VHH binders against Pleckstrin homology-like domain family B member 1 (PHLDB1). Designs and how they scored, part 12

Target 1, 115 residues: Pleckstrin homology-like domain family B member 1 (PHLDB1), of Homo sapiens (Human) (q86uu1r1256to1370)
Amino acid sequence: SKVCRGYLVKMGGKIKSWKKRWFVFDRLKRTLSYYVDKHETKLKGVIYFQAIEEVYYDHLRSAAKKRFFRFTMVTESPNPALTFCVKTHDRLYYMVAPSAEAMRIWMDVIVTGAE
Short names: E, the ipSAE of ESMFold2; O, the ipSAE of OpenDDE; V2, 0.75 times the mean of E and O plus 0.25 times the DockQ between their complexes.

## First folded at step 9 (VHH; framework vhh_7mjh_2)

Design k04 (at its last look DockQ between E and O 0.66; V2 from the best seeds 0.00; counts 0 for: pae E 9.7 > 2)
Fold by ESMFold2, look of step 9:
Structure k04 (fold): chain B 115 residues (1-115), chain A 125 residues (1-125)
Amino acid sequence: as target 1 above (115 residues)
Amino acid sequence: EVQLVESGGGLVQPGGSLRLSCAASGFTFDDYWMSWVRQAPGKGLEWIGRIYSGGSTSYNPSLKSLVTISRDNSKNTLYLQMNSLRAEDTATYYCARDITFKRTGSKTTYYMDVWGQGTTVTVSS
């Protein structure tokens, strides 16, 4: 599809707490944007496809004493099994999906858009 | 325990076709990206391609016209179809659980945390 929308819980940028955000993936605009809520009136951030370097499962890289890529330490995810990461050139985004199916869909659309 | 087991390798004549299988067990196969990787004798690893959990694929551009990756989540099985095989395709072929992807335009970095033992394909007349 050209557009994918939905809520994900993400770790905040400057204020490090888990925040529910409405994400909009737009293949035509080549952006992954997120808003305060589904009304899409207050934009909180934009991730441009060309900035995306990696998309991966957090729970398989979260060995207590191992770091595989440059990512910032974060507060433990409220659901580690449903957490995936989007790494850009300047930031690591941690996102928690509401279900395993939602996680699969989001990871697939983001990766195929960023390739 | 988490396992990947490849099968379907063997001797094939130049120009021939071969389909490899990879049986997965011990984890929720549907939730993971999967890759095929090969290693010719005395050479380094060469990434062939990846299939995402929803069925989309990404291929090494050098091999895209020669290979097709598919998966059957109901059977926990990954497949590699190879056509028009040449002597340089002689290698051990591995399936691997793929847990990362890096965008084109930077050095591509792959990380695969579970590997099969490999199946050998020999292309010879």
Scores: ipSAE 0.010, ipTM 0.327, lowest interface PAE 9.7, mean pLDDT 80
Fold by OpenDDE, look of step 9:
Parts: structure tokens; C-alpha cells; sequence
Structure k04 (fold): chain B 115 residues (1-115), chain A 125 residues (1-125)
């Protein structure tokens, strides 16, 4: 699929609150963009594929490397089991999918796009 | 208990085919990317390929023409179909659960946190 669209709940960068955003994956543009809503009229941010350094399931990362990290998230995920992370050079994005199926789709698309 | 158990290994003649299975238990199988890895006697680990949660696949370019990875989520089972087997394909084959993708420069690394005990394939006339 060249384009994938849907809602994800994303943690804010400056303000550590969780907000629902409309995400657009574009394989051709090599971008993951997010907007205020599905009308895509107000762009809030863009993640470039080449900037992606790491992608992982939050609960698995936390469990596996708990001994290496002393800091916990300021704001807990509304659903840890459906939380995945996209790490760029500049920022770590926390995202919550609306379902397990949605999480699988987004993880697959983002990782394959970033490879 | 999280567990992976490989099966289907054995002795096969050159040019033959073999299908390996990996039974997963103790976790939600369909949520995870899965990989096949092999280790020939006296050699290091070699990544064979990966299947993502949605069923798309990625293969080692050196082995792509000879292998096919598939999964049956209803059976919590991962498969490796191998065709046109050669002596150099003799190895212990492992299935593994992938948990993260990391890119450093031009190098991409996947971390695998669960491994099976392995199943041995011997290709010999």
C-alpha cells in the first residue's frame, strides 16, 4: 500500500498529553504526517522515513531493558498494550493504536517503509 | 510460558525440499514479527528472512530464491519452505520472535528476544 491513513493517539512533545491525531503514511513521499483531523487541513507534524532510527513496541522495550532505564514516562499511556514508539534523531514518538489489528498494520507499514 | 518449538528437520538429499514448522505458545502470536535464522556447523548465525504481522515478508537476498516464509495465525505456527537444498544448507534452523527495529547509519538491526531450540537439517547424498 502506497498510502495508509487512520487515527492514532500521540503523546505531545512539549506538553506530555495524549491527543488523537490523523496520521497519513505516504510511501512515495517517505513521510508519516499527522493532522488535527481526517480532513487533513491542519498539519501538526511530519516524520521523515530517513530520520527514523528505531521502532518498537513500548511494553516489550520497557520489559526487556528495564534495568537500563531509570526514567519513567511522565504520562502513562492510556493503553500500554497498544502503544508503539517511533524514535527519530530529534524526538521519541509514543503512539497508541485503536486496536491490536491497527497497531499491527501501522507497525508493519512504518517499519517496512523505514527499512 | 513463552515458547517456540521448531520441527521438521532431518536428512534430505541434494535438490530436495523441506518444510520446517515453528509452534508458538505463551504469547499473542499474530502481534509479532517472526524470523528464521540458521547456523551451519562452525559458522555464525545467518538471518534467513522475516514475516511481519500482516503477512508481508523480507528475505536474505542470498537465500530469497530458495526459501518462502509463511504463517498461520490460527495455528500459532510459522513455516519455512526450502527448495533445491544444497550441502551448504546443512545447519540448525531457529525461529525467533522479533521485537524491535533499529537503524544506525546504513545498518539495520532487529532484536530477537525469544528463540526455539532449533531443528537440524542435513543435506547429504
Amino acid sequence: as target 1 above (115 residues)
Amino acid sequence: EVQLVESGGGLVQPGGSLRLSCAASGFTFDDYWMSWVRQAPGKGLEWIGRIYSGGSTSYNPSLKSLVTISRDNSKNTLYLQMNSLRAEDTATYYCARDITFKRTGSKTTYYMDVWGQGTTVTVSS
Scores: ipSAE 0.434, ipTM 0.744, lowest interface PAE 1.1, mean pLDDT 90
ESMFold2 (binder alone), look of step 9: mean pLDDT 83; pTM 0.830

Design k05 (from k01 with D98E T110V; at its last look DockQ between E and O 0.54; V2 from the best seeds 0.00; counts 0 for: pae E 9.4 > 2)
Fold by ESMFold2, look of step 9:
Structure k05 (fold): chain B 115 residues (1-115), chain A 127 residues (1-127)
Amino acid sequence: as target 1 above (115 residues)
Amino acid sequence: EVQLVESGGGLVQPGGSLRLSCAASGFTFDDYWMSWVRQAPGKGLEWIGRIYSGGSTSYNPSLKSLVTISRDNSKNTLYLQMNSLRAEDTATYYCAREITFKRNPSTGKVTYYMDVWGQGTTVTVSS
């Protein structure tokens, strides 16, 4: 469809912790926006479609869990199996879906905006 | 060992239909995007489409009306249904494990990245 809404858990930008955000994908506006909650009153960020460069599975789960990851002090995803990444020219977003079905829907939706 | 093995290729007449299969082994099939790619004789690789673990799909716009990709995660098998085949669909068809794509922000071109490929199965469309 033209609009997809729902909660995803994402790694914060300035404060590096996992935060629940209400995401709104809008094909007409060509944006993926996220808010504090479903009331959509406090915008926390906007990802423009043209800025999206990659969408892929969580690289930490696809790795062999090398010893290096332990020493990079990376905050682990609360659910690595349901984590996907959106890379823009400015930033790498890590997102955790509430279910496998939600992950599939969000990845497909975001990819169609990027292509 | 990670393996992808295609089957179901062969000779078909114009207007016919064919279903290709891809058997996956050696990895957690359910976790990965899977893709079909083809290569006509003397031509470059052409991305057909991708399917996620839950069955949603994205297709090459030029082919979307001609093909259907599906998967059965319980059997570790990827499928490509092709209908109304034409001589130009003659190609070697590969299944592949897709790990990412990149969109060039300047041109809008999309590049697809596959880390594991099958050996291919050949489809020939001829009278």
Scores: ipSAE 0.011, ipTM 0.284, lowest interface PAE 9.4, mean pLDDT 80
Fold by OpenDDE, look of step 9:
Structure k05 (fold): chain B 115 residues (1-115), chain A 127 residues (1-127)
Amino acid sequence: as target 1 above (115 residues)
Amino acid sequence: EVQLVESGGGLVQPGGSLRLSCAASGFTFDDYWMSWVRQAPGKGLEWIGRIYSGGSTSYNPSLKSLVTISRDNSKNTLYLQMNSLRAEDTATYYCAREITFKRNPSTGKVTYYMDVWGQGTTVTVSS
């Protein structure tokens, strides 16, 4: 799809709190934007596809890297099993999906868009 | 024990079709991206395509018209449908589990890391 919209819970950059944000994936604009709510009146941030360096499931990454690296989150995810990560040059985004199905859909869309 | 087991290989005539299967065990199959890779005799590994967790797919452009990847999460099974087979499609076919998408910041090259492989199933296309 060209556009995908929905709520995700995102960890803050400076303040490591988890906040619900309205995300908009736009394949044509090559952006992943997030807003305060679904009305899209207040933009809070934009992730450009070309800036994405890595995308992974948090729990799978942790499991796969356990023997090589120790990673500790500043603030634990409200749902680690539904957490996926988008890494850019400047920032690592932690996002929690409302369901496993939603998580997989968002991961597929973001990865496909970023390829 | 984490394991992938390919099956369905064999001898087929040019123009024929074949469906390969990959049975996964020992892990939560539906959480993982899966790929098919092949190796022809005397040649290097060639990536065929990928299926993501949600079911979307990505293919090698050179093979896209000839292959279809699908998955049945209820059976923990990955499939590779191949049509219009040619002699150059003779190879050992592997399924692999992927763990991450990573872009090299300097080159822009994208890499998918595969951490588990099957033993492979051999396909021979010959008249």
Scores: ipSAE 0.564, ipTM 0.811, lowest interface PAE 0.9, mean pLDDT 91
ESMFold2 (binder alone), look of step 9: mean pLDDT 82; pTM 0.792

## First folded at step 11 (VHH; framework vhh_7mjh_2)

Design l01 (from j02 with R50V; at its last look DockQ between E and O 0.23; V2 from the best seeds 0.00; counts 0 for: pae E 7.8 > 2)
Fold by ESMFold2, look of step 11:
Structure l01 (fold): chain B 115 residues (1-115), chain A 127 residues (1-127)
Amino acid sequence: as target 1 above (115 residues)
Amino acid sequence: EVQLVESGGGLVQPGGSLRLSCAASGFTFDDYWMSWVRQAPGKGLEWIGVIYSGGSTSYNPSLKSLVTISRDNSKNTLYLQMNSLRAEDTATYYCARDIKFVRNPSTGKTTYYMDVWGQGTTVTVSS
């Protein structure tokens, strides 16, 4: 009852491209981890709740393809309207949700888990 | 020219209902998140809620039971339905175009970034 799972598309860490990842939010372990796929066999990364500084949506960055790129985004999101950000101590994560409802749920879950 | 124009304010008895409208022009309404914000006399701004471009909503928990936000993208119009109104709901109500919001989980504070505001419409709930 304290776990949320699902696919999100995220910007990669080393290779800057958009990648589909299976995310697992675990309130008991206080982690947001992500795997290659839903079988949870190959862990690609872990975001610890205590490392999360901000969770936000920025429409200008999501719709910035008409602006001078170096001020707004590293690379253009495949769906800017559904892109949200999780800022940690050492990295800014860009995530694309499958729907506006999913985006709200994930943002709410991450924010309340990080409190 | 980007504009937002609220309407539907007025005098309402306690326990009554009221529907506010916000007409948008000069931009692609469908692409933007839209918020309602209110300001009671002599008080600061209070965020009511937001409706996303896809139609999902998020509300101020203190007001969630009293309000419903909706949008009609074919008419470029944002709505606020208010029910069971109380004297404390007396305020000027604004619609606003969201460009960013940030929730800081460490402090529990939400910061709103809105670039275009309507003129406001006044709702008075008689006590």
Scores: ipSAE 0.012, ipTM 0.367, lowest interface PAE 7.8, mean pLDDT 80
Fold by OpenDDE, look of step 11:
Structure l01 (fold): chain B 115 residues (1-115), chain A 127 residues (1-127)
Amino acid sequence: as target 1 above (115 residues)
Amino acid sequence: EVQLVESGGGLVQPGGSLRLSCAASGFTFDDYWMSWVRQAPGKGLEWIGVIYSGGSTSYNPSLKSLVTISRDNSKNTLYLQMNSLRAEDTATYYCARDIKFVRNPSTGKTTYYMDVWGQGTTVTVSS
């Protein structure tokens, strides 16, 4: 499929809270966009494929650890086992999938797009 | 215990085919990308290719025509099909669990980081 859509829970960049966002992976546009909801009317951000540097599982629960050392506020992932990371040049994204299957799908398509 | 065990290696004639297997245990196989790597005698490690969780694959361009990677998640098994084998394909073949994708922003080169390796299975191509 040229486009993949679905909800992920994403950690905020400035405000370190976890928010559910509607993600759209578009191979043709070479973008990973996220919206407030599935209606895709309010764009919240765009990750360009060429900006992606790293994709990996958060096996060590680095989201919480990173925050402890880097930020004053510690916020645990709502589901560490389903947490994965996408690192771009300017930002590290922490994302939580709704299921193991969803996590696999999203990581696969993101990596494939970033190749 | 997390473990990978390769099998299927052996002696084959040039032009022959061989299918290697890698049995995974001790972890949720379905969640992980898996790679094949080989090492020829006296040479360094050479990455062959990767298969993602969903079954998509990426190959070393130099070996793409030679190999096919597949997986059976129901059996926790990774496969490497090799056709038209040459003497230069003689090597120990390893399966490995991938944990990280890294793309160099300057060169565009992609690297897969592996944390678990099998013991290897040896393939010898000789007439």
Scores: ipSAE 0.668, ipTM 0.844, lowest interface PAE 0.6, mean pLDDT 91
ESMFold2 (binder alone), look of step 11: mean pLDDT 81; pTM 0.781

Design l02 (from j02 with Y112V; at its last look DockQ between E and O 0.67; V2 from the best seeds 0.60)
Fold by ESMFold2, look of step 11:
Structure l02 (fold): chain B 115 residues (1-115), chain A 127 residues (1-127)
Amino acid sequence: as target 1 above (115 residues)
Amino acid sequence: EVQLVESGGGLVQPGGSLRLSCAASGFTFDDYWMSWVRQAPGKGLEWIGRIYSGGSTSYNPSLKSLVTISRDNSKNTLYLQMNSLRAEDTATYYCARDIKFVRNPSTGKTTVYMDVWGQGTTVTVSS
């Protein structure tokens, strides 16, 4: 209820490729953290709830991508229908859920944490 | 073909209650956040509130005590319950598919972006 864990695929920060990361949403800590894998031994990043400015479905971006991005291969989602975005002050995260059910859960959980 | 169709509007007396419905088709209703918006004659759009896929809600603070948003994912239907209606609640009420949460950095208030709108249903509060 207070914690949600699972794999999401995200665009990398430094190296722009799609990476599988283990995400941990924690309502008590007020963080969305992600690790290399489910063992949670190598932290790759932390998104604080108060830093979240936008959460949205990216299906429109994929459809309009041809006009706005030069290297679509770099930014093209492996599954546009299951892609959502989280924007903070410093970064736009593109995340791909493994299923529609997972996407519903993650989007709801992240936005209700950000409110 | 993505469609939203509102129903349940009509004439109601002051102090009365009304439930509006919004039937969704052409997309997986369960996957999306949904909003209600209204527009009084000659006025701008006023956001009423949002419901998330799992049923949590967020409301316009000015309307929070007057409205309840719910959804029945098994029926692909969004609802707006309105109570203690006043003449100023006379408006066309729209449901809309809600695709983007945005926090206003100065106030912390949520705003919305909607990509599919219904045609609206008219509520008239009058003796």
Scores: ipSAE 0.391, ipTM 0.745, lowest interface PAE 1.8, mean pLDDT 86
Fold by OpenDDE, look of step 11:
Structure l02 (fold): chain B 115 residues (1-115), chain A 127 residues (1-127)
Amino acid sequence: as target 1 above (115 residues)
Amino acid sequence: EVQLVESGGGLVQPGGSLRLSCAASGFTFDDYWMSWVRQAPGKGLEWIGRIYSGGSTSYNPSLKSLVTISRDNSKNTLYLQMNSLRAEDTATYYCARDIKFVRNPSTGKTTVYMDVWGQGTTVTVSS
């Protein structure tokens, strides 16, 4: 599929809270964009495929653990089993899928897009 | 215990076909990308191909025409179909669990890390 859409729960960058965002994967644009909601009227961020350095499952449930060396409040993932990570040069994105199937789909499209 | 077990190897004649299986246990098979890798005698590891969680595949261009990777999540099993086998396809074949995708920002080179491997199954192609 050239475009994939759906909700993911994303951890904030500065404020380490989990927020539900509408994600749009566009293979042609080579972007992963996220909006406030499915109406796609308010863009909150864009991840360019060329900026993606790593994609992996959060097997170690590191969302709450990887900030030990920083004075940053980090909240645990609402669902560690459905949490995956996208790392860019400037940011590590923690994302929670609504289902195992959704997680697999998003992981697949993101990785194949970043290849 | 996380485990992969290959099977289906054996002796085949040139031009023959063979289907290898890889049985997975101890983890949620459906979540993982899986790869096939082979090692010919006296040679290094060669990546054959990968199947993603959704069933899409990626192949080594040099082997794409000869192999097909599939999976049956209901059986936690990975498959490698090989056709038109040649003597140079003689090798030990391994299945492996892919765990992490990495792209080098400087070179653009992509690497997939594999953390679990089977014991391998040997395929010998000989007349």
Scores: ipSAE 0.762, ipTM 0.890, lowest interface PAE 0.5, mean pLDDT 92
ESMFold2 (binder alone), look of step 11: mean pLDDT 80; pTM 0.780

Design l03 (from j02 with D31Y; at its last look DockQ between E and O 0.73; V2 from the best seeds 0.00; counts 0 for: pae E 2.01 > 2)
Fold by OpenDDE, look of step 11:
Formats: C-alpha cells, structure tokens, sequence
Structure l03 (fold): chain B 115 residues (1-115), chain A 127 residues (1-127)
C-alpha cells in the first residue's frame, strides 16, 4: 500500500512520556507523519525516509542497552513486546503498536519505504 | 531455545525444481523478517531474498526469476521454492532471522542484520 494510517503510541523526545499519535505513512511523499488524532489537522512531526538510519524491534534490546535512560525520567513502554524503534540522524523514536499485526504492518512499510 | 532448521535439500537434475523448508522455534516467528542465504562451494555467502512479516518479499535481482519465498506463520515455517535449477545453484542453503535494518547515511547502502541461522541444507544440481 502506498499509504498506511493508524495509531501508535510514541515516546516524547524532550519529555519522555508516551503519547498516542495518528501516524500516516506515505510512500510517494516518502514521509512518516504523525498527528494528534485521525483528523490529521494538527501535525506534530514528520520523519523523512531519507533520514531513517535504523529500524528494529525494541524487545530484542538488552536491559543494558536501555541504560541511557538512567538519568532521565522515562516511563516503561506500555507494551514492550510491541515496541519498535526508528532511528534518524537526530532522534530515536520509540513506538508501540496496538497489536502484533499492526506492528508487523508498520515495521514492514517503514523499512521497505526506507530502502 | 531459538532455533532454525532447514530441510528439503538433496540431489536434483538440471532444470528440476526443489522446495526447501525452514522450521522456526523458540521465538515468535510471525514478528520477524526472514531471509534465505546460500553458499556455494568455495564461494562467499549470497543473499537470495527476504520475506517480511506481512508476506511481502524482496529478492536478489540475479535470482528473482528462479526463486519464490513464502511463509506459513501458523506453522512457523519459511519456504524457498526454486525452479529451473542449474549447476551453479549447487550450494548450502540457510534460513536466517532478520532483526535490524540499517541504512548508511553516507552511502545509502542498506543492511539487514541476521542473528539466528539454521544449520543449512545442501542442494546439489547435477546430471
């Protein structure tokens, strides 16, 4: 599909809290945008495909790899098993899918879009 | 224990077909991208193709016309269908679990990291 839409729970960049956002994957625009809600009227951020450097499953990370949050107030993922990461040149995005199926879909479209 | 076990290899004649299987255990199979890789005698590893979690596929352009990758998540099994086999297709075939996508920001080169491999199954194409 050229466009994929749905909710993901994303960890904030400055404030390390988890917030539900409406994501829009657009293969033609080569962007992954997220909004406050499904009405797509309030844009909160855009991830450009060319900026994506890494995509991986967070549940495969060791506890030691998460130690960089030691000095910040970070809440645990609401669902570690459904958490995946998108790394750009300037930010690491933590995202939680609402289901295993959703995670598969988003991981697939993001990585194939970034190729 | 996380494990991949290939099967289905053997001796086939040129022009023949073969279907390899890879049985996965010890992890949630349907979460992961899976790849097939082969190694011919005296040669390095060659990536054959990948199947994503949802079933979409990517292939080595040099092998695309000869191979089809599929998966049955209900059986935790990965498949490699090979048709019109040639002598140069003689190799040990491995299935592997992909865990990470990386794109080099300078070169644009993409790499998938594989952390689990099967023991391999050998395919010999000979008259």
Amino acid sequence: as target 1 above (115 residues)
Amino acid sequence: EVQLVESGGGLVQPGGSLRLSCAASGFTFDYYWMSWVRQAPGKGLEWIGRIYSGGSTSYNPSLKSLVTISRDNSKNTLYLQMNSLRAEDTATYYCARDIKFVRNPSTGKTTYYMDVWGQGTTVTVSS
Scores: ipSAE 0.811, ipTM 0.897, lowest interface PAE 0.4, mean pLDDT 92
Fold by ESMFold2, look of step 11:
Structure l03 (fold): chain B 115 residues (1-115), chain A 127 residues (1-127)
Amino acid sequence: as target 1 above (115 residues)
Amino acid sequence: EVQLVESGGGLVQPGGSLRLSCAASGFTFDYYWMSWVRQAPGKGLEWIGRIYSGGSTSYNPSLKSLVTISRDNSKNTLYLQMNSLRAEDTATYYCARDIKFVRNPSTGKTTYYMDVWGQGTTVTVSS
């Protein structure tokens, strides 16, 4: 199948805390959707492939951003080595994978969907 | 210490083939996308292609028919296979760690960001 499902931890929009969400990547619909949990009954957001502008590794605990602004702190990731970013025109998503293997899979599928 | 070391360059006749290798060390190779880039004498950098962590590839359209990028994550090694080489393929070939995908939604143009580069290996195509 051309569908990838799994949990990722992401920074919330309204409340700045790390939240576990069930993500669904669908090449046919060309969407990356996320739900409260694996039952897929409460949709929390949709990222259309065409809205994806950037995908990048941000697992250095945002060290480059700290150095650039000297005293500006960004929200710390619970696992910087497994953190990556997806930027859309509306928002910057910080995502934490549960493992190195999951990170590899998610980054690959998201970028190949976006390109 | 993060390092990339290219090898396999040399002299090859027009129409010939060559495979380049890139040995990676000092980082978790299989987490990262990787790219090949070349620079002909006196010219600017030309992106050849990118390989994703799982082995999918994206190529410069003008070079797509001439090259194949592969990786062996168990050996921390990136490869570039080149076929039907021409004099204009004479260049220094670099491998690079590719850390960021950027697409301009208005033009569709992709920008490449590479933070670690090898020292390069030189390929000369001459009869």
Scores: ipSAE 0.361, ipTM 0.702, lowest interface PAE 2.0, mean pLDDT 84
ESMFold2 (binder alone), look of step 11: mean pLDDT 81; pTM 0.786

Design l04 (from j02 with G54Y; at its last look DockQ between E and O 0.87; V2 from the best seeds 0.72)
Fold by OpenDDE, look of step 11:
Structure l04 (fold): chain B 115 residues (1-115), chain A 127 residues (1-127)
Amino acid sequence: as target 1 above (115 residues)
Amino acid sequence: EVQLVESGGGLVQPGGSLRLSCAASGFTFDDYWMSWVRQAPGKGLEWIGRIYSYGSTSYNPSLKSLVTISRDNSKNTLYLQMNSLRAEDTATYYCARDIKFVRNPSTGKTTYYMDVWGQGTTVTVSS
């Protein structure tokens, strides 16, 4: 798919809170953008594919991550099983999908786009 | 226990076809990207290809014309179809679970980390 859209819950960079954002994957633009909502009028951020360094499922590191969050007073993922990570050169994005199916789709498009 | 078990290997004649299976257990198979890797006698590991969660695939360019990877999530099974087999395709074939995508920011090279491997199934191509 050239474009994929949907809501994900992502952890804030400075403020470690979880916020629901509307994500737009665009293979042609080679960007993963996120907006306040599905109207796509308020852009909150853009992840360029070329900036992506790592993509992985967070539940594989759940034990270590939980410990880390505890020490840093970061709010734990609302759903660790549906949490995945996108790492760029300057930021680690924690994202929670609304379903297992959604997680799989997003993981697939992100990695295939970044590849 | 997380486990992968390959099957379907054996002796085949040149030009023949073979379908390998990999049965997954102990984890949510549907969530994971899966790869096939082979090792010929006296040689290193060679990546064959990968299938993503919903069936998109990536192949080693050198093997793309000879192989097809598929999966049946309802059966927790990964498949490798091989056609027009040659003597050089003789190897032990492994299925593996991919857990992490990494792109080197300097070189652009991409790597997938595999954490679970099967025991392998041996394919011998000989007349």
Scores: ipSAE 0.843, ipTM 0.920, lowest interface PAE 0.4, mean pLDDT 92
Fold by ESMFold2, look of step 11:
Structure l04 (fold): chain B 115 residues (1-115), chain A 127 residues (1-127)
Amino acid sequence: as target 1 above (115 residues)
Amino acid sequence: EVQLVESGGGLVQPGGSLRLSCAASGFTFDDYWMSWVRQAPGKGLEWIGRIYSYGSTSYNPSLKSLVTISRDNSKNTLYLQMNSLRAEDTATYYCARDIKFVRNPSTGKTTYYMDVWGQGTTVTVSS
């Protein structure tokens, strides 16, 4: 489809904690945007398709291990088996889907948009 | 043990058709993107195409008219349909599991990482 919407849990940018965000994938705008909630009134970030450098399933469970990130503790993913990654020039996004089916959908749409 | 096993290769006459299968085991097939790759005798690897978890496909432009990739997630099986075969399509055909999309930001060139490969099945187009 041209648009895919749904909640994903993601690691925050400045504050490294897991946050629920409403994601909107839009092939026409060529953006992956995320909002505070499904009402789409408060934009929290935009990922342009051209900025996407990597997309992968976190099958090695990198997000499940404690590690320091700029000398701060980064908490484990709330569900490592449903965690996938999107890397841009500026940032590595860790995203947790609500189900395996949702993860497959999101990975499919994001990678086909980035290709 | 994670395994991919191709089958369905053999001798085909020019202009003919052939369907290859790839049986997957030891992992959750539905979670992975899959590719077909071929290697003609004495040549390097040539990527044929990729299929995403729910069936979207991306093809090598030079082979797009020849091939159709499909998957049956309920059977853990990947397929390659080839039509209008030519002598230059003689090759060993491999299925491979894709785990990571990567784009070089400087060149725009994309790659995938294929971490598990089958043993290959040989297609010969002759006579």
Scores: ipSAE 0.499, ipTM 0.783, lowest interface PAE 1.4, mean pLDDT 87
ESMFold2 (binder alone), look of step 11: mean pLDDT 81; pTM 0.779

